Miniprotein binders against Mucin-6 (MUC6). Designs and how they scored, part 30

Target 1, 185 residues: Mucin-6 (MUC6), of Homo sapiens (Human) (q6w4x9r395to579)
Amino acid sequence: GHCSLEGGSFVTTFDARPYRFHGTCTYILLQSPQLPEDGALMAVYDKSGVSHSETSLVAVVYLSRQDKIVISQDEVVTNNGEAKWLPYKTRNITVFRQTSTHLQMATSFGLELVVQLRPIFQAYVTVGPQFRGQTRGLCGNFNGDTTDDFTTSMGIAEGTASLFVDSWRAGNCPAALERETDPCS

## First folded at step 4 (miniprotein)

Design xt26 (from xt0 with L74M F75L E79W)
Fold by ESMFold2-Fast, scan of step 4:
Structure xt26 (fold): chain B 185 residues (1-185), chain A 98 residues (1-98)
Amino acid sequence: as target 1 above (185 residues)
Amino acid sequence: GSAEEIRKLVEEAKKHLEEARRLFEEAKRLAEEGNLEEAERLLKESVKHLDEAIRLLKEAARLAGDERLTEELMLLAIWLALLIYRVRELEEEIEREE
């Protein structure tokens, strides 16, 4: 499956449901028992700098018991707080420059991340078939049914993106619920 | 306690990060105007604040143990890494002009 974070604030889930949101927080993008060492992929959103009401993706974080890999919009890669030169390789993860404008994080466990650095910071997540029906977070549940893609962290299927996105906040944020807009609203 | 000391370290690191950012933005403007000497001086001041922020964040991370960092620590580490990258880019640009 493929999930994308594009255009600053647009998300397309693994089941191909598009939505848009606004928020200035760290969000759980993908959690799954298929990720080793309690791994999770997270997305950081902050103010875009163009409009006070607009937000954009500024970093993607892979967290596990062994690794805290951060890929930021300014092309800096860190692991456990230390800056790394590319290509950067661990036992199960390799981060490298795919093109002059794209970085890739490849893994041995069926997760691939491609980050576009310019002109707009964007992320593309690919997971293998072993993840089917076993994902949770902003990228949806990957079960082949778009009607329950907005399943919150509490297990409730919502009809709109607002409560869904807010439920996947990874930490304490000053803004409560941001106003969210589906492409059709 | 430990949580109170971590919060104090985080707030101090945040202050240094903000001052480093302010100095960097001013240095960038001066470099664009062709005042490379003053830009370099402000970049050196920015780097001192970045070094202090890094030191404080490392102390906070050690006190927090081997657990995942709180959102605040993680966001500060991300913004710190971003500013370090931008500072290094501007330093290289100034070196090329000199």
Scores: ipSAE 0.000, ipTM 0.166, lowest interface PAE 13.0, mean pLDDT 73

Design xt27 (from xt0 with K14L R21E K58E E71R A81T)
Fold by OpenDDE base, second read of step 5:
Structure xt27 (fold): chain B 185 residues (1-185), chain A 98 residues (1-98)
Amino acid sequence: as target 1 above (185 residues)
Amino acid sequence: GSAEEIRKLVEEALKHLEEAERLFEEAKRLAEEGNLEEAERLLKESVKHLDEAIRLLEEAARLAGDERLTRELLFLAIELTLLIYRVRELEEEIEREE
């Protein structure tokens, strides 16, 4: 399954459902029992301009009981809050520079993350087949059905992206705004 | 906004963060001891402090014109959010045990 965060406010789920939202919060991208140590992948969105519609992805965070990895545009911060030189390797995770503009987080448990640093900060999440039907968060449930991708953290199917996205807030943040636009733009 | 104003906001935020962390650790200990009710209370209080800290940091970020400072504030906000996430996880665990 492939999930993408592009264009600052566009998301494509593992089931290939595209949607858009504007929010300034940290959201759960991926939770799954297949992630060790209660791992979760999160996306940090912030204001990129003066208007409410000017929001963008600013960081991706992997958090588990053992590891905390924050990938931002300029640096990778680990458990101790220090920027690390790449490649950075833990027990199950390796972060390294893939290209001049791309970082990659590789894992031993079937999660791959590619982050485009420039010109736009974007993220691409790949999970193995073992994750089918066992994912939750903004990336959806990876069950091959796009119609139920907007399932909230409480297991309720929502019709709008805003309510769906809000349910996956990691912290307390303002409500997300839904804006339907061409996901290919 | 002035640099002094930003400094004050950040300092206040950090105080809330410290309190939140203290409460969180205490809650964990209490939970391990089986005092789930008090643990839950402390977790809720911890979240309140974290929320206030986040608010203050966001305000500081709005006043900041320096890219470096903005980045630092962002990282602090991330840390606070992650703490909230952990607190919520613990709350859910406690609720399952009750």
Scores: ipSAE 0.183, ipTM 0.590, lowest interface PAE 2.2, mean pLDDT 89
Fold by ESMFold2-Fast, scan of step 4:
Structure xt27 (fold): chain B 185 residues (1-185), chain A 98 residues (1-98)
Amino acid sequence: as target 1 above (185 residues)
Amino acid sequence: GSAEEIRKLVEEALKHLEEAERLFEEAKRLAEEGNLEEAERLLKESVKHLDEAIRLLEEAARLAGDERLTRELLFLAIELTLLIYRVRELEEEIEREE
């Protein structure tokens, strides 16, 4: 199955349901019992450089008990907080430059991530057939039915993206800027 | 100036993050050994340090005046979020065992 994060804040789920959202947080993109050692793939969004009212993907994170791999739009790759030179290899994960504008994270457990660095930071997630019906997060549940693709972290199927997206926040979202409330409003 | 203030806030936030990580690792070890009560106590202490680091990060972001986080603030925000995620997972695991 294929899930994409494109054009700033557009997402297409594993079951091919497209949606868009606004958010400046880290979101759980993919959780599955098929990911080893409590692995999870996450997406980080911040204010867009193109429009102040839009948000854009700025980093992708793979977190497990062994690894905290961060791939940022600035072409910085870290694991457990330390910058790594490419190609970077662990037991089950290899991060390497696929083309002059693309990085790839290949794994031994059926997950593949391709990140486009230029001209726009975008991510493409591929999972093997063993993940069918066993995924949760922003990429959907991969069960062949788009009507429940907006299943929240609490197991509730929503008709719209906003509550679905908010339920998959990985943690507290820092304030980009605290806007003063007009005293006359 | 604000640049010096931002640097001090980030340095303070990093110290709180380091202490939170240390407490989390100790809590994880205790939970694996079956000492759930002490593990919970250390997790609560870890969360206090996380909350302070987040507060400092938010203050630094406000002083920076940018609509987007700088690289340094972004990576700090990511590290804090990942630790919060891990703390919540461990809290849930401990609650299931009790």
Scores: ipSAE 0.494, ipTM 0.771, lowest interface PAE 1.8, mean pLDDT 82

Design xt28 (from xt0 with K58D E71V E79D A81I Y85W)
Fold by ESMFold2-Fast, scan of step 4:
Structure xt28 (fold): chain B 185 residues (1-185), chain A 98 residues (1-98)
Amino acid sequence: as target 1 above (185 residues)
Amino acid sequence: GSAEEIRKLVEEAKKHLEEARRLFEEAKRLAEEGNLEEAERLLKESVKHLDEAIRLLDEAARLAGDERLTVELLFLAIDLILLIWRVRELEEEIEREE
């Protein structure tokens, strides 16, 4: 299955549901029991300078118990906070320069990430068939049904992208005031 | 300094996450034994600790400007989100049994 983060503001889920992303925080892109060591893929968004998009992808992060790999739009790759020269290899993950403008993170567990650095920072996520029906996050649930692709972190299928996106926020930015908490209303 | 304050918030968030996990595991055991009422009570207690962990993590994130500290905060957010997912799955299972 394929999920894309393109044009700084567009997302297409594993079930091919397109939507536009408007956020300036870190978000869970993909989590799954199929990822080893409690792994998850995350996307960092910040303000965009282009008139047709309010936000843009600025980094992709793969986190697990063993690895904290950050690939940023500044063409810096770190693991556990330390800058790495490419190609960078671990037991199960290899990060390398595929072309002058593209980096690839290949894994042994059915996840592949390709990042375009220029002219626009964007990402493409590929997962093997073992992930079908077992993914959560901005890339959707990969179950073959687009009507529930906006399933929030609370397990509720939403009709709009905004509640879906906000539910997968990992933090790391000032949050807007949340109106959805009953005791605070 | 700011780094020590962030570390303190992170450690407090970890304690709440650990307590939420303990409560969740006990709730799961009780649900498997058919004690759905007590399982639901413990899940509600687990959620309270998750809410506090979220609050503390948000405070720490607002103070963090260092890439290493930010990655550590993301690591905790992953643990938190995974536990929330497991809590939701168990709540659905309990509702289905009732």
Scores: ipSAE 0.000, ipTM 0.160, lowest interface PAE 13.3, mean pLDDT 73

Design xt29 (from sA19 with K66E E67R V69T A80T I87R I89E)
Fold by ESMFold2-Fast, scan of step 4:
Structure xt29 (fold): chain B 185 residues (1-185), chain A 95 residues (1-95)
Amino acid sequence: as target 1 above (185 residues)
Amino acid sequence: DAEELKKKIEELIRKAEELLKEAERLLKEYLETGDPELLVKSIEKAVEAIKLLTEAARLAAQLGDERLTEKILFLTIEATLLAYRAREEYVEEHE
């Protein structure tokens, strides 16, 4: 399955449900028992600079008991707080420059991440079939049914993206709100 | 005063690191003993660490220190993951 984080704050889940939100926080993108050492993929959103009400993806983090890999929009890759020269390889993870504008994190456990650095920072997540029905977070539950893609961290299916996104906040951050249509414009 | 801000950030990080280590110790002790009170304490310590790191992040942004900002982000992610893991253990026991 494929999950994408595009256009600053646009997300498409593994079951192909699109949504948009505006938030300034680190969010759980993907958690699964299929990830080794309590692994989780996380997405960091911050103000885009165009407006205080607009936010964009600024970093993607893979965190486990062994690794803390951060890929930032500044093209810096770190693991456990140390900057790494590419290609960077661990036992189960390889980070390398796929093109002049893209980095790839390949794993031995069925997770693949491609990050577009320029012109806009974006991320693409691919997971193998073993993840079906066993994912949770912003990328959804990968069960083939889009009606429950907004399942919160407490296991409740919500009808709105804002409550769903807020439930996957990692830290004490302001609540994320879906931008309301301006009735005057 | 940039130097005063840096010292304040470093102190917040130091306290958060201590809380995170204690949260990890409590979770490990739970895995050995099965005492659910230890899970609650672990979550409380991790949440306290997150609060301190959130304040540190705000101050680091004012200072423009990329290394401090990255260190704070890593610690915040670790603390949040630990709290989620401890909450999952608690829910499995008490659901």
Scores: ipSAE 0.000, ipTM 0.096, lowest interface PAE 20.1, mean pLDDT 72
Fold by OpenDDE base, second read of step 5:
Structure xt29 (fold): chain B 185 residues (1-185), chain A 95 residues (1-95)
Amino acid sequence: as target 1 above (185 residues)
Amino acid sequence: DAEELKKKIEELIRKAEELLKEAERLLKEYLETGDPELLVKSIEKAVEAIKLLTEAARLAAQLGDERLTEKILFLTIEATLLAYRAREEYVEEHE
């Protein structure tokens, strides 16, 4: 399964359902029993301009009981808040520079993350087949059915992206908006 | 049979992991002491791990075990990166 976060406000789920939203919060991208130590992948969105429609992905965070890895445009920050030189390695996670513009987080448990740093901060999540039907969050449930991808954290299927996205907020943040988006944002 | 094959793969992985741990230890010691012999040994261990993982990958492909394949790929990346780090440290010290 492949999930993409592109253009600052566009998401394509594991089931290949595209949608867009504008929010300035941290959201759960991926939770699964297949992730060790209660691991979760999260996306941090922030305001990139003056309007509500000017939002962008600014960081990706992997968080478990053992590890916290924050990948932003300029830094890779670990558990102690210290920026590390690459490659960075834990027990089952390695972060390294894939290309001049791309970082990769490789894992031993079937999760891969590629982050494009420039010119636009974008993220690409890949999960193994063992994750089928066992994922939740903004990347969907990876069950081959696009119609139920907007399942909330409470297990309710929503018809709109905003309510779906809001349900996966990791903190107290403003509600997501489904406004007309600038194709360039 | 499949079970025996799986055990063989797991054993190769285990051995590779041990080699990688040793390689890391040696590299760390090199960074502390500057003894080039430790660096060479570190790289050798990493390369040996890659060889084992290559064999493991071949067998895993035959078995069709995706989980093992993913683990092998991860370890291969780690081994490669370790060797790369070792080289970079050496170059940096000698520039």
Scores: ipSAE 0.012, ipTM 0.231, lowest interface PAE 8.1, mean pLDDT 87

Design xt30 (from xt29 with E10Y E17L E24D)
Fold by ESMFold2-Fast, scan of step 4:
Structure xt30 (fold): chain B 185 residues (1-185), chain A 95 residues (1-95)
Amino acid sequence: as target 1 above (185 residues)
Amino acid sequence: DAEELKKKIYELIRKALELLKEADRLLKEYLETGDPELLVKSIEKAVEAIKLLTEAARLAAQLGDERLTEKILFLTIEATLLAYRAREEYVEEHE
């Protein structure tokens, strides 16, 4: 399955449910028992340039008991706070430059991440079939049914994206900057 | 076999381009009719195209063909822009 974070503020779930994202926090993108060492993929959103009314993806984080790999829009890759030269390898994860504008994080456990650095910072998440029905977070539950893709961290299916997104905030973050129900195109 | 891998890459690209053409047709039909189900279908086709292009880029990178990989990723950007426009229409309609 594929989940995408595009155009600064748009998300398409593993079941192809599109929605727009607003916020200035770190959010749980993907949690699954298929991820080793309590692993989770997370997305960091912040204010978009000069415009304070828009938010954009600024970093993707893979967090486990062993690793905190951060891939930032400024093209810096760190693990546990230390900058790494590419290609960077751990036991189960390799981060490398796929093209002049794209980085890839490949794993041994069925998760792949491709980040576009330029012209717009975007992320593409691929998971193997073993993840079907076993994902939670902003990328949805990957069960082949889009009607319950807005399942909150409390297990409640919501009809709107705003309550869904807010439920997946990671840690002690301030309230989302943009809480607008009717965003401009 | 590098030749078989290259054949698979080009087949993925061909299928992705067909899906993008269908996604564009559905988006155009939505603009004429206002039927939101056409938007959903357009987004689904564009996302499937992005999926195939991402796999093609992965295989091209594995083959060591940097130029082909970059061309595929440029096609992925085009697919993304189409999906982005359809998503804008969908979000405004449904939020």
Scores: ipSAE 0.000, ipTM 0.126, lowest interface PAE 21.1, mean pLDDT 72

Design xt31 (from xt29 with E70R T80A Y84W)
Fold by ESMFold2-Fast, scan of step 4:
Structure xt31 (fold): chain B 185 residues (1-185), chain A 95 residues (1-95)
Amino acid sequence: as target 1 above (185 residues)
Amino acid sequence: DAEELKKKIEELIRKAEELLKEAERLLKEYLETGDPELLVKSIEKAVEAIKLLTEAARLAAQLGDERLTRKILFLTIEAALLAWRAREEYVEEHE
């Protein structure tokens, strides 16, 4: 499955449901029992430098009991608060510069992350088939049905992206504003 | 000599484009046959293309040609995404 965070504020879920939101918080992208050590992938959004009414991705975080890996738009990679030189390798995770504009986080447990640094900070999440029907978060539930992709952290299927996005906030932040514009409506 | 430098950049770009076409062809054959050797060859061609594009970018920067430098960066992104997709297909098949 493939989930993408593009164009500053566009998200396409694992079941290929596109949506857009305005939010300035840390959000849970992916939680799954398939991730070791209670792992979760998270995204940090902040106000766009071009338009104050728009928000954009500024960092991606992989958090587990062992690691807190942060990849920021400033091209800084940290683990547990310490800056790391690339390539950076742990037992199950390798972060490396794939190209001059892209970083990759490769794992042994079926999760891959590619981050575009320039010209726009964007992220691409790939999960193996073992994750099917076992994901939660902004990337959706990966069950092959787009009608329930907006399943909140409380397990409720919503018809609107804003309630869905707000339920996956990982901090005390302002409520996200939904843009009902669907590129493929 | 700016003219000779431009020729070298264009030759590097052309070689990289041919390598990317071969990488894509090999990936498509892998998807049809399941032969892991084809997947490895696809990744090798993509990596070779990235190396040529990196050299082309350095030379284009010396020439001051912003359009060529931008084209090279986009081709490099395309090569990286192709290599990533090849890995995704490998993981999915072997689960």
Scores: ipSAE 0.000, ipTM 0.075, lowest interface PAE 23.4, mean pLDDT 72

Design xt32 (from sF13 with P56E E57R L77R)
Fold by OpenDDE base, second read of step 5:
Structure xt32 (fold): chain B 185 residues (1-185), chain A 81 residues (1-81)
Amino acid sequence: as target 1 above (185 residues)
Amino acid sequence: TPEERLKELLDKAEKLIEEAFKLAQEGKTDEAIKKVEEAVKLILEAAELAKELGLERLLERTLFLLIEAELVLYRIREESG
């Protein structure tokens, strides 16, 4: 399964459903029992301009009981809150520079993350087949059905992206705004 | 100096977040939340100061600390739910 966060506010789920939203919060991107130590992948969005519609992805965070990794445009911050020299390696996670503009987080448990740092901060999440039907969050449920991707954290199917996205907020933040899906954004 | 104050605020905030994280892991939810709230106050003050001083790098640091604070709260919520 492939989930992408592109263009600052465009998301494509594991089931290939595209949608767009504007929010300034940390959202659960991926939760799954297949992630060890209660792991979760999160997406951090912030304002990139003066209007409410000017939002962008600013960081990706992997958090578990054992690991905390924040990938931002300029640095990788780990458990101790310090920027680390790459490659950074834990027992089952490795973060390294893939190219001059791309970082990669590789894991031993079927999660791969590629982050484009420039010119636009974008993220690409890949999960193995063992994750089928066992994912939740902004990336959807990876069950081959796009119509139920907007399932909230409470297990309720929503018709709008904004309500869906809001249900996956990791903290107290303003409500997300739904926008038309524009793959060229 | 203002810059020294800024660094002091950041250091204190980082410490508070670390403490909050530990407290949360220990199940001391209320104490953890208090630490986070205090940290957030310091971070916001630091952010304003960083803006005034034109210190973009330190301003970026405040963003990271805010993220860390949110993550602590997230962990608390997940453990209680």
Scores: ipSAE 0.018, ipTM 0.308, lowest interface PAE 6.0, mean pLDDT 88
Fold by ESMFold2-Fast, scan of step 4:
Structure xt32 (fold): chain B 185 residues (1-185), chain A 81 residues (1-81)
Amino acid sequence: as target 1 above (185 residues)
Amino acid sequence: TPEERLKELLDKAEKLIEEAFKLAQEGKTDEAIKKVEEAVKLILEAAELAKELGLERLLERTLFLLIEAELVLYRIREESG
């Protein structure tokens, strides 16, 4: 299956449902029992416009009990808080430069991430067939039915994106809260 | 220098996040959250000053530290259910 984060604030789920949101936080993109050691893929969004309250992707995070890999729009890759030179390899994960504008994170457990660094920071997530019906988060539930792709962290299927997105915040969103006021007003 | 002062503020924030992680591992959830809140306050103050002074590398460091702080809170929430 394939989920994409494009154009700064657009998401297309594994079941191909497109939506847009205007959140500024770290969000859970993908959780699954198929990810080893309580693994989760996350997306970090921040404000991009001043006249319009638009948000954009600024970093992607893969978190497990062993790894805390962060890939930022500034082309910095860290694991557990330390900057890494590419190619960077662990037992189950390899991060490398695929092209002059793209980085790839390949895994042994059926998850693949490609990030475009330029001209616009965006991300593409691919999961193997073992993930079917076993995903949760912003990328949807991968069950072949788009009508329940907005299933919240509490298991409620919503008709609109706003409550769905808010339910998948990873923490208390200190960065988003501090940036929800216009510094020029 | 302002740059050295900002580095000291961020070093302090990083230590608070490390302490929060250890407190969380010990089951001291409320104390861990308070340490994260202290760290976030320092990081946000440092980020605003870094923007004013055009210190791009220190501004980049604030992003990574904010992410780490949010990941501590995520882990606490997941362990608590």
Scores: ipSAE 0.437, ipTM 0.749, lowest interface PAE 2.0, mean pLDDT 79

Design xt34 (from a13 with E51R A53T A57L K58F T61I R65L E68Y E69R Q71R R72E)
Fold by ESMFold2-Fast, scan of step 4:
Structure xt34 (fold): chain B 185 residues (1-185), chain A 80 residues (1-80)
Amino acid sequence: as target 1 above (185 residues)
Amino acid sequence: SGTEELLRQAQELIDRARELTEKGKYDEAAEVLEEAARLIREALQKGVSPRLTEELLFLLIEVALLAYRVRERRQEALER
């Protein structure tokens, strides 16, 4: 299955349900028991340079008990806080430059990530058939039914994207409250 | 200097949160990480250089990943 993060703030789930959101946080993109060592893929969003009401992808993170791989829009790749030269290889993960504008993270466990660096930072997630019905996060549950793709972290199916997205926040992101504390906003 | 001081305070809070997590004090760790995130965002709002912006972004990601780890360990401990 394929999940995409495009055009700043557009997401298409593994079951091909499209949605958009306006959040500034680190979000859980993919969790699954099929990921080794408690692995999770995460996406970092920040305010757009064009409009404060819009958000854009600025980094993608793969986190496990062994690895903390960060790929940023500034073409910096780190693992556990240390900058890495490409190609970078671990036992189960290889990060390499696929083209002058794209990086790829290939794994031995059925997960593949392609990141477009220019002209717009975007991400494309591919998972093997073993992940079917066993994913959760912003990319949906991969069960062949789009009506429950907005299943929150608490297991509740929502009809709208906003509560779904907010339930998958990984970071400390007060969002509206933080904006309201700005004396000029 | 103001931005550098906020960065230093945030780093101290992150180290404290790691220590609290190792001691199983998950709720206290979460509160400390929330304050660290607040300080980092305050520094970003003051308009820093591109180099410092990149450093603050990585530090904010680190806080988010620690918060996630604390939450998962807390859930795991509760469900044993």
Scores: ipSAE 0.179, ipTM 0.597, lowest interface PAE 3.7, mean pLDDT 78
Fold by OpenDDE base, second read of step 5:
Structure xt34 (fold): chain B 185 residues (1-185), chain A 80 residues (1-80)
Amino acid sequence: as target 1 above (185 residues)
Amino acid sequence: SGTEELLRQAQELIDRARELTEKGKYDEAAEVLEEAARLIREALQKGVSPRLTEELLFLLIEVALLAYRVRERRQEALER
């Protein structure tokens, strides 16, 4: 399954459902029992301009009981809050520079993350087949059905992206704004 | 700097939110955390050093995690 966070406000789920939102919060991108140590992948969005519609992904965070990895535009920060020189390796996770503009987080448990640093901060999440039907968050449930991707953290199917996204907020933030997907934005 | 001051204020608010959470004042805790997040975002928009940016981002994550706990505890309280 492939989930993408592109263009600052666009998300494509594992089931290939595209949607758009404008939010300035930290959201659960991926949770799954397949992630060890209660791991979760989170996406941090913030304002990128003066208007409410100008939002962008600013960081991706992997958090578990054992690891905390923050990938931002300029640096990789880990558990102790210090920037790490790449490649950075733990027992199950390796972060390295893939290209001049891309970082990759590779894992031993079927999660891969590619982050484009420039010119736009974007993220691409890949999970193995063992994750099928066992994912939750903004990336959806990876069950091959796009119609139920907007399932909230409480297991309720929502009709709007805004309510869906809001249900996956990791913090107390303003409500997300929903807009039609504009590929030119 | 102004940004550092915002960070400090945010940290204080986070601490306050923890206290409120312990007292069962979940709504107030949530409001305080929203303010903390606002300050952090404001700081981030001021163009700060990479180090400060990282600190602010971590703080934002802390806010998020605490907010999650607040919501969980609130829900538990409502179910009792």
Scores: ipSAE 0.005, ipTM 0.232, lowest interface PAE 10.1, mean pLDDT 87

